# VH-VL binders against q9nrl2r1430to1533, part 167

Target 1, 104 residues: q9nrl2r1430to1533
Amino acid sequence: GGVHELSAFEQLVVELVRHDDSWPFLKLVSKIQVPDYYDIIKKPIALNIIREKVNKCEYKLASEFIDDIELMFSNCFEYNPRNTSEAKAGTRLQAFFHIQAQKL
Below, E stands for the ipSAE of ESMFold2; O stands for the ipSAE of OpenDDE; V2 stands for 0.75 times the mean of E and O plus 0.25 times the DockQ between their complexes.

## First folded at step 10 (VH-VL)

Design w140 (framework fv_nezutatug; at its last look DockQ between E and O 0.67; V2 from the best seeds 0.00; counts 0 for: pae E 9.1 > 2)
Fold by ESMFold2, look of step 11:
Structure w140 (fold): chain C 104 residues (1-104), chain A 122 residues (1-122), chain B 107 residues (1-107)
Amino acid sequence: as target 1 above (104 residues)
Amino acid sequence: QVQLQESGPGLVKPSQTLSLTCTVSGGSIDSGYSWHWIRQHPGKGLEWIGSIYYSGRTDYNPSLKSLVTISADTSKNQFSLKLSSVTAADTAVYYCARGPYRSDWHYYMDVWGQGTTVTVSS
Amino acid sequence: DIQMTQSPSSVSASVGDRVTITCKASQSISSYVAWYQQKPGKAPEPLIYDASYLYSGVPSRFSGSGSGTDFTLTISSLQPEDFATYYCQQANSFPLTFGQGTKLEIK
């Protein structure tokens, strides 16, 4: 909570977006390209949505911000088989996130 | 921040069903996490009982699989443990815990409840 | 099931000492180990995951290392609040299993 915490959220989201493994998470999955995604994933979320919520000061607690990022990874792991490029990217980006989140 | 609180009876008779509930506050159990039950016996240390995931999938310790059920109630922000046919060997401190969900099932617990003591005695 | 064996079972040490606790797995578990600290009457608290990564808020005097079967937790300069029981946990495969614990006591 507060201005320092919101600035830290923004910086963390920027670091996630810049990471090489961010490509599956930048925007919501296209229903046209992946027709069954929204039948399986009931709470879709992506980095652009999280960044917008930070910009609008919608996160009141660090736990709310962390939970949205963890949901993003869990959706990736739930939908994508372990051997896919998406799941491997998710595993690496989640590890990076855990290190960076120590700064919160 | 997120907090976990165990609740349930502290005394259970042999052959009965032990029922415990974990209430989550400061976060949602329907978030992308894994939710675990672990118990601790004096002299035997910590034992993983099982897990439930945000998707509803469960995994149980094979030593307890036929006796254990873990379930979730998202409307109450709770997940629960039922252990049937208890004996004195089930006397322990019971913890609920949370961890990040991982697709390769490598789970660690990053938040723990305070623990609740359960005694199985006639 | 994968057995996790900790050494030593107990350690008596003084404030300022360097303390090393080891954990040995009965088969290779890559780096899938976590460490927890437990004080009397309290729940375990997370210290380290994936062998060497500190959780947020864990003092930098704690460090972890190892891969395969041999893992260590090191406290570089023991503080009064570090007297507790320490557990390792493997996360390589189900069932998740814990070491038997190492009790760190004041000398």
Scores: ipSAE 0.006, ipTM 0.672, lowest interface PAE 9.1, mean pLDDT 88
Fold by OpenDDE, look of step 11:
Order: C-alpha cells, then structure tokens, then sequence
Structure w140 (fold): chain C 104 residues (1-104), chain A 122 residues (1-122), chain B 107 residues (1-107)
C-alpha cells in the first residue's frame, strides 16, 4: 500500500501494538494453550481484531473504539489473577491507553 | 456515549426491600467495564454499596453485604440493586455508575447516573 | 476499612484564587486516589484518577498530586463554575471509601 496519514484510531493501535506490554493482547488467546479461556471469556478480542475493524472503518465513534479496547483489558483482568505477568502487563498498557485516549 | 439512569420507587416502608434498576444506553453491560452502586445520605458523603462486573461477578461493601444483592439483566441492558430490611438510615440518593475494569481493586467511577432519591418512611 | 479524611471541610475563596484541598488516608494507598466534583442536586463528576491524571474534558487548572497517605487537589485559578463540593476516593482496597467532602464556597 501507499503512504497515508493514519487516523487517530490507527495511530493509537500502532502505539499500543508497539508497546512493550502488548504481548498478551496481540492475538486472540489460543484455545489449545488455554483450554478454559473461552468458557470464561464470552467476548474475546485482541489488538489484531481491533486493528482490522479500524482498517474497515467499523468505528463511527471514539466511544465504540474505546469500548473494544476496554473489553480487551476487561477480559485480561477477568481471566488473569493480578499477580500474573499478563495482568501486570495489562495494567501498564491500560494506563498508557487511558492517557492516549484523552487525545481522541 | 454511554448513559446511565436509575429508576425505582422513591418511597419504601421500613423492613421492606428497596429495589432499584440502572438502565444503560449507548453501551452493553456484558462487554467489559465495572458497574457500581453508590449512595449519598442527606447532607452526607458518598458510600460504595457494591459492584457487578460484566462477567456477573459481584463485590459488596461488608457493612451491607448481608442485605444487598446486585444482579444484571443483559437482555434489558440493566443492572439492579436490592437492599432488604431497610430502615430510615437507608434514606439516600442512590447512584449507579460505570468504571473501567481494572486489576485488583482499583476501581473508579468515570460515568454516573443522575441519581434517584429513596426515602424510607412508614 | 481505609478512612479518607479531607481538609478543610469547607473553604471560601474568590474567583482567580489558588485553592488546595487535601485528603489523608488512614494507611498507605499508593497512588490509588480519585477526585470528584459534585454540584448541588447533581451527581458527582470525575476529575482525577490515580492521584494525578485528569479525565478527558477536565480543565487544566485542576491538578492532583500525592502518594502514600497524603494527597492534594489543586485549582490553580478558581472559576465561577468551580464552586462545588469535592470528594476524594481510595481505590487501594475494598471496601472503596470516600472522603467526607470539601465544600468550596464563594467568598
């Protein structure tokens, strides 16, 4: 593709993906690796899915975009105890997101 | 943009059960976030009653736990508060609120309903 | 339970004044403090989370600071719409608890 100016949503997704604490969120959780995940989490989501939705212009409001990101974090904290690496990474990434989202 | 609205009877008799509903619009209660009930006695500060999370899990203030039930109805996009055996001390403005789902117990309320007044009187 | 003690309980000030409200926790709560503004007959509105971060839309004249047990909310230059009651809240542990409030009145 050609070079273009990223929308605010695209830019934020790029920043989230490039963040050091994005690793738990880049793709959907593997059912093979975590067999009980989808018994607990009913609305799974990940940054790659959110990025695709952004690319397809599925977000008409900033609130819709924010809701998907918060769902992503909610899933993480619902499934992972607070002392896990995933929860700790999520905590830091969410804090980063909350700051960046103020610009939307 | 999410909005919250409390509803229910404004008058409850002593020993009866106080029942309130929070109707959420502009967002789904089963798609993340934490959902809270807070009350404010006349001329007093704020008191956290309890919370329900998008998974259906609940947490309650220990001072009220034995008397409080919080539930959710995803089909109506509502969550509710029931407080049994009320007394005059339960007279207050009751607020429902939303906040991010955070790790541990670090919950804040970033969107509030307008509140509904409940008076306990015979 | 963690007690949050605000001071002062009330304060009178004029437009343009610098105003500082303090909140003291009964034990260390790291930086897990929020501040809310409430006007008469209205619901509380969030101002600050995690001690020092402003919510979107909150004027930059508001600021928060502190960690451990001592926290402050500062309004650098008071505006007419800022006269209200302010509450701190700790989010370090359950039960979540609020300060008793500080009423900011016009002098």
Amino acid sequence: as target 1 above (104 residues)
Amino acid sequence: QVQLQESGPGLVKPSQTLSLTCTVSGGSIDSGYSWHWIRQHPGKGLEWIGSIYYSGRTDYNPSLKSLVTISADTSKNQFSLKLSSVTAADTAVYYCARGPYRSDWHYYMDVWGQGTTVTVSS
Amino acid sequence: DIQMTQSPSSVSASVGDRVTITCKASQSISSYVAWYQQKPGKAPEPLIYDASYLYSGVPSRFSGSGSGTDFTLTISSLQPEDFATYYCQQANSFPLTFGQGTKLEIK
Scores: ipSAE 0.869, ipTM 0.943, lowest interface PAE 0.6, mean pLDDT 95
Fold by ESMFold2-Fast, scan of step 10:
Structure w140 (fold): chain C 104 residues (1-104), chain A 122 residues (1-122), chain B 107 residues (1-107)
Amino acid sequence: as target 1 above (104 residues)
Amino acid sequence: QVQLQESGPGLVKPSQTLSLTCTVSGGSIDSGYSWHWIRQHPGKGLEWIGSIYYSGRTDYNPSLKSLVTISADTSKNQFSLKLSSVTAADTAVYYCARGPYRSDWHYYMDVWGQGTTVTVSS
Amino acid sequence: DIQMTQSPSSVSASVGDRVTITCKASQSISSYVAWYQQKPGKAPEPLIYDASYLYSGVPSRFSGSGSGTDFTLTISSLQPEDFATYYCQQANSFPLTFGQGTKLEIK
């Protein structure tokens, strides 16, 4: 069993989590350390939440899964200026995601 | 694929400062990851020495806090360990390793260097 | 400091055996434990994080479980390449601490 019996969504989330540029996306942004984040970002999301939703079979359509991943990247680019390490990591990880998502 | 490589002298005299450098390739140390030094005494388990973040923040093992300094040089993509006033008890294999982003993330080391052996003669 | 105690310190087993290694924390650490495999002369290699999640490329015969203070690493059907020393690590609080290691040796 195990990893090769994972759903396509679970496998893709695992690949994203393990990517070198996943660090800004692994869990929700801290309100204590970044207090204005939740004033700007109306629908916060992170890979740990998306993975939990996949494990609970909450995505009924591939488009719903893709929308949550794209929301995560959109939030990154909305909050973080282009010159930040977060925005640069987001750009590279999003490109990786787009290549992998074509297989869905 | 990110790779880490330790370098530094294999022999250090008692009371001197041990200086080790970790060179990172395939990824940048100014990213959000944490960067760690861990050592392993001969025939014994692993001991965490400390970490540095891209912000310059450092965390040190309290048992070594007054003796250890970790620093980063983003232009060379390196981070370094200095351990002052060494004794024979500091003889160990020294590893550098990568941990996750942010101080409130739980630190599991997902990439390790090959290790460098340091002997303190006495 | 949080002490991590592994049991047994060494275990002898044969290929095909189910092997279980336990790790006990001196204080509750939720699920914040990782497991590493180390072969002689090599750096530790990560196997498991957050008690039960396998790193990419780790064979499915490895599994982890536990929460609070008691954690286990299980190898369901031991292979020749699995003879190594295994370490647990707590990631709940600083300083990060490791178990003393369990040496898995051929019977």
Scores: ipSAE 0.000, ipTM 0.553, lowest interface PAE 16.7, mean pLDDT 85
ESMFold2 (binder alone), look of step 11: mean pLDDT 92; pTM 0.945

Design w141 (framework fv_nezutatug; at its last look DockQ between E and O 0.72; V2 from the best seeds 0.00; counts 0 for: pae E 6.2 > 2)
Fold by ESMFold2-Fast, scan of step 10:
Structure w141 (fold): chain C 104 residues (1-104), chain A 122 residues (1-122), chain B 107 residues (1-107)
Amino acid sequence: as target 1 above (104 residues)
Amino acid sequence: QVQLQESGPGLVKPSQTLSLTCTVSGGSIDSGYSWHWIRQHPGKGLEWIGSIYYSGRTDYNPSLKSLVTISADTSKNQFSLKLSSVTAADTAVYYCARGPYRSDWHYYMDVWGQGTTVTVSS
Amino acid sequence: DIQMTQSPSSVSASVGDRVTITCKASQSISSYVAWYQQKPGKAPEPLIYYASYLYSGVPSRFSGSGSGTDFTLTISSLQPEDFATYYCQQANSFPLTFGQGTKLEIK
């Protein structure tokens, strides 16, 4: 770990945010727009929350950071059927993440 | 590393309820993974029984849906299978398994228990 | 239900051989197929997911290919520990279904 590992987390979050398929993941799902979301998803998370945790040095291990990113994708796939734009964006962004995460 | 261990009675009488528990160590069942029950009949291939997610959502094989209940106990880090009204056809090795976080890969099992043999007999 | 058919049901081979096992789905499953290895008396272990992705720790001599209905598992240079039964599984449609298995035996 240490400073080098935290710098890698920041770099990866920035790369995810800048990716064309990040749009479903940038911030928490709106209760107004999607009223049933929080009835189904018990552990909501988004890239803005993960970035705050990185900035506050809350991840001590790469595995903790990876778990939060994977939870974000899991929530997307649990709520959204495979054929939706959200699920398709999630599938592509997750594949990108797996390639980048090998550098951690 | 994550490990799964099945436990339950090795012998169940016809018409009774089979109850099996899977204990997870080295990881949390409350971590976004899918958790599965699969069985293997003597001399045959693998049959998927059903799954549970951290949200409490369950999916069951339609051939078994009216007979199967899968539940989770996050306090004990366990998930369990109940199969009601068993017959000799339910004699099999029962495995618990973990699927990855993603729903398009939730159906792939990356960690398996060692299996527990269940015989349905008088 | 989607039926998965494996061929051959058994194959005999020698250490160092290239072994190919095939799996055919009764309808298109895109790339949603996984492969498992099972040794006698033991649980299945994952080898491949999403048709061609190696699970962590699986030796590079294992590879998967295919899409749609036709899928292949290849072992490029068979090792003594590879003698086992191999299963394919579709992940496209509920319920999940497995092939009948291919037993790989020492020649």
Scores: ipSAE 0.006, ipTM 0.625, lowest interface PAE 9.5, mean pLDDT 85
Fold by OpenDDE, look of step 11:
Structure w141 (fold): chain C 104 residues (1-104), chain A 122 residues (1-122), chain B 107 residues (1-107)
Amino acid sequence: as target 1 above (104 residues)
Amino acid sequence: QVQLQESGPGLVKPSQTLSLTCTVSGGSIDSGYSWHWIRQHPGKGLEWIGSIYYSGRTDYNPSLKSLVTISADTSKNQFSLKLSSVTAADTAVYYCARGPYRSDWHYYMDVWGQGTTVTVSS
Amino acid sequence: DIQMTQSPSSVSASVGDRVTITCKASQSISSYVAWYQQKPGKAPEPLIYYASYLYSGVPSRFSGSGSGTDFTLTISSLQPEDFATYYCQQANSFPLTFGQGTKLEIK
């Protein structure tokens, strides 16, 4: 395959994944490691899933893409108390996202 | 583009229940956002009433908690406000708003409805 | 509850003027402050979030600064469409609270 120009959504996902605070969000939470997670979070999502949707051109509007990203953060903050490493990382990453998303 | 629109009776009698609905278009209330009710008394500032989150959890202003109920209907893409035992002091413009979900304590309102005037009078 | 005290309550200015509005929190709220603009008969519109970040579409003449307890909204060169009432809001803790507002009027 040749080199191609990334779409705005692809570029933003790349930036999110490369961010130091992306570790809680790279893939879905393990039910084995967190047995009660899916009892609380009904719409799980992660950056790898969002990236796949981007690659498949499933986002027709920027608002749809943003909604999934916000869902990802909301899940984190709904499950994790504020003082957890996950919540703190999410807080920083979301702030970064909110800044970058203005370019969409 | 997401839009919010308040609806409900503009006149409520004292001691009755004020009921308003916020209809969301261009986006889903079942997404990762916070949804808020704010009111503004005539010639006054803004007062947060309460919020409902995508999970269905709610938070209320302690000054109004015993009288306020906020609910959501995902099938209609709406969320509603009920304020019981109203008095003249509840006369205000009522706004619904959306905000991002940053944490259970950090909420900004990035999209607002146009507001609806509710007058409490006999 | 956290009180947000805005100053001044009203200010008269001319087009082209630099205008600064301040908001003081009753306790430290880090950078969890938003600013809104409201014109008569209209809903508030967001200007600033996280104390210093502009919402998309907001003119660059608007800026926000501050942390802890003291926050400012600045309009570097006032335009005719900027005459309105401005509100700060803290998002540090519940209940969410707003400043009492600053009415910016034509001199």
Scores: ipSAE 0.446, ipTM 0.863, lowest interface PAE 1.2, mean pLDDT 93
Fold by ESMFold2, look of step 11:
Structure w141 (fold): chain C 104 residues (1-104), chain A 122 residues (1-122), chain B 107 residues (1-107)
Amino acid sequence: as target 1 above (104 residues)
Amino acid sequence: QVQLQESGPGLVKPSQTLSLTCTVSGGSIDSGYSWHWIRQHPGKGLEWIGSIYYSGRTDYNPSLKSLVTISADTSKNQFSLKLSSVTAADTAVYYCARGPYRSDWHYYMDVWGQGTTVTVSS
Amino acid sequence: DIQMTQSPSSVSASVGDRVTITCKASQSISSYVAWYQQKPGKAPEPLIYYASYLYSGVPSRFSGSGSGTDFTLTISSLQPEDFATYYCQQANSFPLTFGQGTKLEIK
């Protein structure tokens, strides 16, 4: 975690949040609206939480930051069937992330 | 920084069960990735054996499906391969590998172990 | 199963040469192709995913192209460390399958 690497994490998270396909990932899934989610997903995470971890300098390695973002996508694909709007959005945002992550 | 290392017996007798373990370091097996076993026969190409996902789901090569089991032990940060009823045709270098979990099952292996040689002979 | 056929089986080239290796799928696989480099006694190392995207740390002299059934790995200016065997892999359908390899050797 140097100053340049923390700026890169921050910039990448901002790019993800601004992407049109970020809508399923902005905040944790509501238990009220999706009652079974937390029975299926053991390690929930979302972009707002990742952004807070970047702001608090909680990532020591780029790999830790990347792993949290990949976990976010994996949760989406595990919970949502292939043809759902959520899974399709996740596929497109993950592809965008892989391109942007080459800058780390 | 993530590293994978295969371990297990280098010599197995025909009809026995081949058992290999992949130890993950510098990362967690429970971190939302897909985990794979791949083998390379002497003088031949690579063959995908199967995969286990962070969720515990598995997929196997249909040619091996009734003979192969892949499992994970999160507490040891390991995943394992068991291949039953081996023959000389199962002699190969065995690799473990990692890739991002993908919604359409389009796996690319971004980290590989160093490989372990397994010989099946009496 | 989708067969992946690489050509040539081997190629001799000199440092500084441009080399092209091809991979042909037995049916359309969109762009779901990866490329790997394997040096003797070593594990394969990832080069390219989704036909044309380089992994971080892969030199820019490597490039990939193609879609459908015909795919190409190109090395624009060979370096001594590039002499190795190269494999393509389709990721369109299970079982995942690999090409038979192309050995790139010094003239």
Scores: ipSAE 0.041, ipTM 0.736, lowest interface PAE 6.2, mean pLDDT 89
ESMFold2 (binder alone), look of step 11: mean pLDDT 92; pTM 0.948

Design w142 (framework fv_nezutatug)
Fold by ESMFold2-Fast, scan of step 10:
Structure w142 (fold): chain C 104 residues (1-104), chain A 122 residues (1-122), chain B 107 residues (1-107)
Amino acid sequence: as target 1 above (104 residues)
Amino acid sequence: QVQLQESGPGLVKPSQTLSLTCTVSGGSIDSGYSWHWIRQHPGKGLEWIGSIYYSGRTDYNPSLKSLVTISADTSKNQFSLKLSSVTAADTAVYYCARGPYRSDWHYYMDVWGQGTTVTVSS
Amino acid sequence: DIQMTQSPSSVSASVGDRVTITCKASQSISSYVAWYQQKPGKAPEPLIYWASYLYSGVPSRFSGSGSGTDFTLTISSLQPEDFATYYCQQANSFPLTFGQGTKLEIK
């Protein structure tokens, strides 16, 4: 939890948002466009929510921040079949995240 | 930070049940990661036995059929392997390992226990 | 089951050498392959995941490449601590399967 850790979380979220494969993760899935999503996914989350939590200093430990990012990827892989563009984007973005998270 | 440690009997008699426990420290088994059992026969390669998720879902190697059961005890932060009706072919080093967070896509093990040797002999 | 065929079964090399180990899947696994290093009497240690991404703490002399069915692990400048057995693993589907291993031996 210090100022340095808050800056590190914000930098990492910004890197994720800027990545070409972030498009499935920028905001929550639309109930109108994907009606069964919330029947399957019980803990929905997206990069905009994680960024708000960082800005409000809601993460006290790096592990809490990492858990929310990993939850976001797990939701993607639970809902989307593996041959979909969403699952492929999630796989590449998760690998990128793991490299960046080594610095935390 | 996260560490895994196997424990159980080093010697098991044929036809009995092998029971091994993996104790996890520095992290919770109730956090969305997958938890795996892998074994290695003397002088041979690695064989995946099965996994359990925080949700209670289990996946088993079909080659072990109905002989394998993996369970978790979140209050003790442990997960366990039960292998019934063992034979000399089950002699191996048994490892527990942590896999990806709620991701059926990656199946990679990033943290491993040191391994425990199990000999099946009369 | 997806079969992983690893070659060679053993390779002899000297410190400073460039070493390559290959792994072939019986069907396409996209980039869902991991590589592990195992020293005698020790547990396997992760080296690479997602075909080319290094695990935390792994030296940059290790690299992975490939997609589909053909994968390669490369050590660009072999060090004394690198003499070990290396395993590939497909991460595509259950049951998870490993290659037979490549034993890297000192000349």
Scores: ipSAE 0.006, ipTM 0.618, lowest interface PAE 11.1, mean pLDDT 86

Design w143 (framework fv_nezutatug)
Fold by ESMFold2-Fast, scan of step 10:
Structure w143 (fold): chain C 104 residues (1-104), chain A 122 residues (1-122), chain B 107 residues (1-107)
Amino acid sequence: as target 1 above (104 residues)
Amino acid sequence: QVQLQESGPGLVKPSQTLSLTCTVSGGSIDSGYSWHWIRQHPGKGLEWIGSIYYSGRTDYNPSLKSLVTISADTSKNQFSLKLSSVTAADTAVYYCARGPYRSDWHYYMDVWGQGTTVTVSS
Amino acid sequence: DIQMTQSPSSVSASVGDRVTITCKASQSISSYVAWYQQKPGKAPEPLIYKASYLYSGVPSRFSGSGSGTDFTLTISSLQPEDFATYYCQQANSFPLTFGQGTKLEIK
């Protein structure tokens, strides 16, 4: 008995999800709770969507996976004012991601 | 039409905890707005205390030295301020307010409660 | 913290006058300034957001302008109900900060 090995993308997504600063990124922003979000953000994305794409083998290149994660952070900084809890969480999680992404 | 109303004791003794509640009607506190506490010292301008969001996350004015806690009770449609170890310097009119959450507007307060006067004295 | 400084601290004017109040930020805040009107014993009421946008129900005689560090609130033809204290507020970064206020008094 062995266990199935996690892919590099799956391992990285799991690490991001488990990070204390992942809370703004776990799911798509609710249109009911934040009705103006989708007027401003043209390409919404979140960790649950990225994880689903990983599980369905939709990323053919590491660059495509990295682009989706970077889009998620870009959306955060476009919508959330500087020095908000969301923007600060995004800054810390993005730094963590950049360190981990060097392994890809 | 959204309305906010402050409630709590008007007189607090030094070293006690000041506790105020803001009741929201005509709208839900779990919608995409930010919810704020602001105070105004006698004869002076406005000071932002802190805010709470639909996510339950809070931001506080660093000048209050971590003596402030803001919480929300979605079932009662209320958010509350607790300020510990109060002194005479905490004597003020306390307002609750709603801020729209839009990236191009940031945090300005479009709906205000009427304010409640709090006096800290022995 | 971003410091907001208003000028003048007080101004005396007559009904029908054009009144201008300025607000200066200690660092650039783009267009993220709001203006409020406060009458004695009352809560502040919003007038303007994002430097120049008039809040719903506010009379068109009120206007705002500016960007960066220098902002202006103008009342084009002063009415009796306009005598109040006016505050600017920066909305660019935390903590949110207000100007010291400008008291508009009857001449």
Scores: ipSAE 0.000, ipTM 0.597, lowest interface PAE 12.7, mean pLDDT 86

Design w144 (framework fv_nezutatug)
Fold by ESMFold2-Fast, scan of step 10:
Structure w144 (fold): chain C 104 residues (1-104), chain A 122 residues (1-122), chain B 107 residues (1-107)
Amino acid sequence: as target 1 above (104 residues)
Amino acid sequence: QVQLQESGPGLVKPSQTLSLTCTVSGGSIDSGYSWHWIRQHPGKGLEWIGSIYYSGRTDYNPSLKSLVTISADTSKNQFSLKLSSVTAADTAVYYCARGPYRSDWHYYMDVWGQGTTVTVSS
Amino acid sequence: DIQMTQSPSSVSASVGDRVTITCKASQSISSYVAWYQQKPGKAPEPLIYRASYLYSGVPSRFSGSGSGTDFTLTISSLQPEDFATYYCQQANSFPLTFGQGTKLEIK
């Protein structure tokens, strides 16, 4: 077959994954380690799931991709109290995302 | 039942590194709980030093951040405190403690070790 | 850092008295305050979390109230075993901070 080109969404997800503040967002929160997470967060999501959705061409609009990234940050701020390491990482990564999302 | 027990030297010389270990029994440190170090200076109140989570991520009191390291050893079911360059001001009773799940119980400490006295003196 | 200030620093009371201890946060902490009891030579024990929720096994004579910046711990009928030092702690943000403590002494 042909050469696969990286999509704009894939490029942005890769930049998010490589960011120092991505650690709370790389994979789904473990329900074994954090049992109450799924009682509070009704739409869990993480960068690995978003990347999988990109690879399966499940985002038809940039707004759908942006909504999933924003959901990820919203979940972080809903579960984690202010000034925790998770909330601080989320704040910095969200600011980085908003700058990078201007390329979409 | 979950129990926590501190261990380490009771006497440390100025400029040395204080190393304390908390051994957890009756439950795993590889769980959704937060694990904390708190100290109490003679005749004073409580001071939070820092915490570690199942993910290995740490939070430190900014007043101690350059001096403190907290780590976990899941194979031994222990978490440890290292406080570098100690002075007489670090003389205190040191407690390890468990904080319950974040959402409903928001970092109050529900299980405490009995405490270990550390004196910094030459 | 959020400063937690307790009042009074010490109180003398008699068995059977209603005792109220207050705690003021330097900024709003919603309901994210816990209360602890510490007896001489022992580790602190939790009493209250989320301002008003009684920890398991704590006698019903203990109650907590408040929101925002002003919080109270009440002992409705003081018992001999209640003579101790009481601490509030904010759980809203890091670093976690404690009040300076209130010593409850026999009158």
Scores: ipSAE 0.000, ipTM 0.581, lowest interface PAE 14.0, mean pLDDT 85

Design w145 (framework fv_nezutatug)
Fold by ESMFold2-Fast, scan of step 10:
Structure w145 (fold): chain C 104 residues (1-104), chain A 122 residues (1-122), chain B 107 residues (1-107)
Amino acid sequence: as target 1 above (104 residues)
Amino acid sequence: QVQLQESGPGLVKPSQTLSLTCTVSGGSIDSGYSWHWIRQHPGKGLEWIGSIYYSGRTDYNPSLKSLVTISADTSKNQFSLKLSSVTAADTAVYYCARGPYRSDWHYYMDVWGQGTTVTVSS
Amino acid sequence: DIQMTQSPSSVSASVGDRVTITCKASQSISSYVAWYQQKPGKAPEPLIYEASYLYSGVPSRFSGSGSGTDFTLTISSLQPEDFATYYCQQANSFPLTFGQGTKLEIK
């Protein structure tokens, strides 16, 4: 915990945001553009929400931060079929996250 | 840290319904993880029974699908197994386990309960 | 269902030995294999996922390899705490299936 962990989480979120495959994850899915999304996904989350939680010091343990990132990916795989560009982006970004998370 | 604990009756009569509960502590079942039931027959290998996801999605072993129901109670942080019409073949140690977040539908069990022994006899 | 067949069913070894356990899938499962260690009276503990990646805290003497249908778990220098039963598991498709187990015993 503390400032050191907060800095590490912030840095990792920034790296995820900058990644080419972050586009499905930057903001919450629009109900207008994807009307059935919120019928299927009961715990929506996105990188902008996770970053706000980091900035508010809501993560006390690295495991809590990792859980929210993994929830984001699991929502992607629950909603999007395997062969979609969203699912493929999610798979690559999750692999990148797992490598970076070893530094936490 | 996340811990799983099985509970339920140790003895069940043939034709009855076996009911087991897994209590999760140190983490929420209402999360991106999958939650699984696995059993081990005496002196034998492991058999996957089924899983539940936070969305309510369940997957069952086809050999047991007509007999198995898995459900979750997020208010108690528990998920449960009901196995109907049990026979002596259902005698086993029953484990609950956590799988990782869905990644291309590949599940590996990273946290296990200690197991609970169930004997089916008259 | 995908059948997972382990060989040998049992192996006797001494501390310091190199031990190899194999697992064969009835159809290609890419690299989607996990390995577990189970000691008597205990729940299985995860060792390896996706054929070759070690879980955190698993000693470096454990390694996994393989792809397609043939997979191997190796213990490079056997320690007293390694005597246990080892299981492979495929995660390519439902239902998830396990090998029958390999019992590693003291010679």
Scores: ipSAE 0.006, ipTM 0.611, lowest interface PAE 10.9, mean pLDDT 87

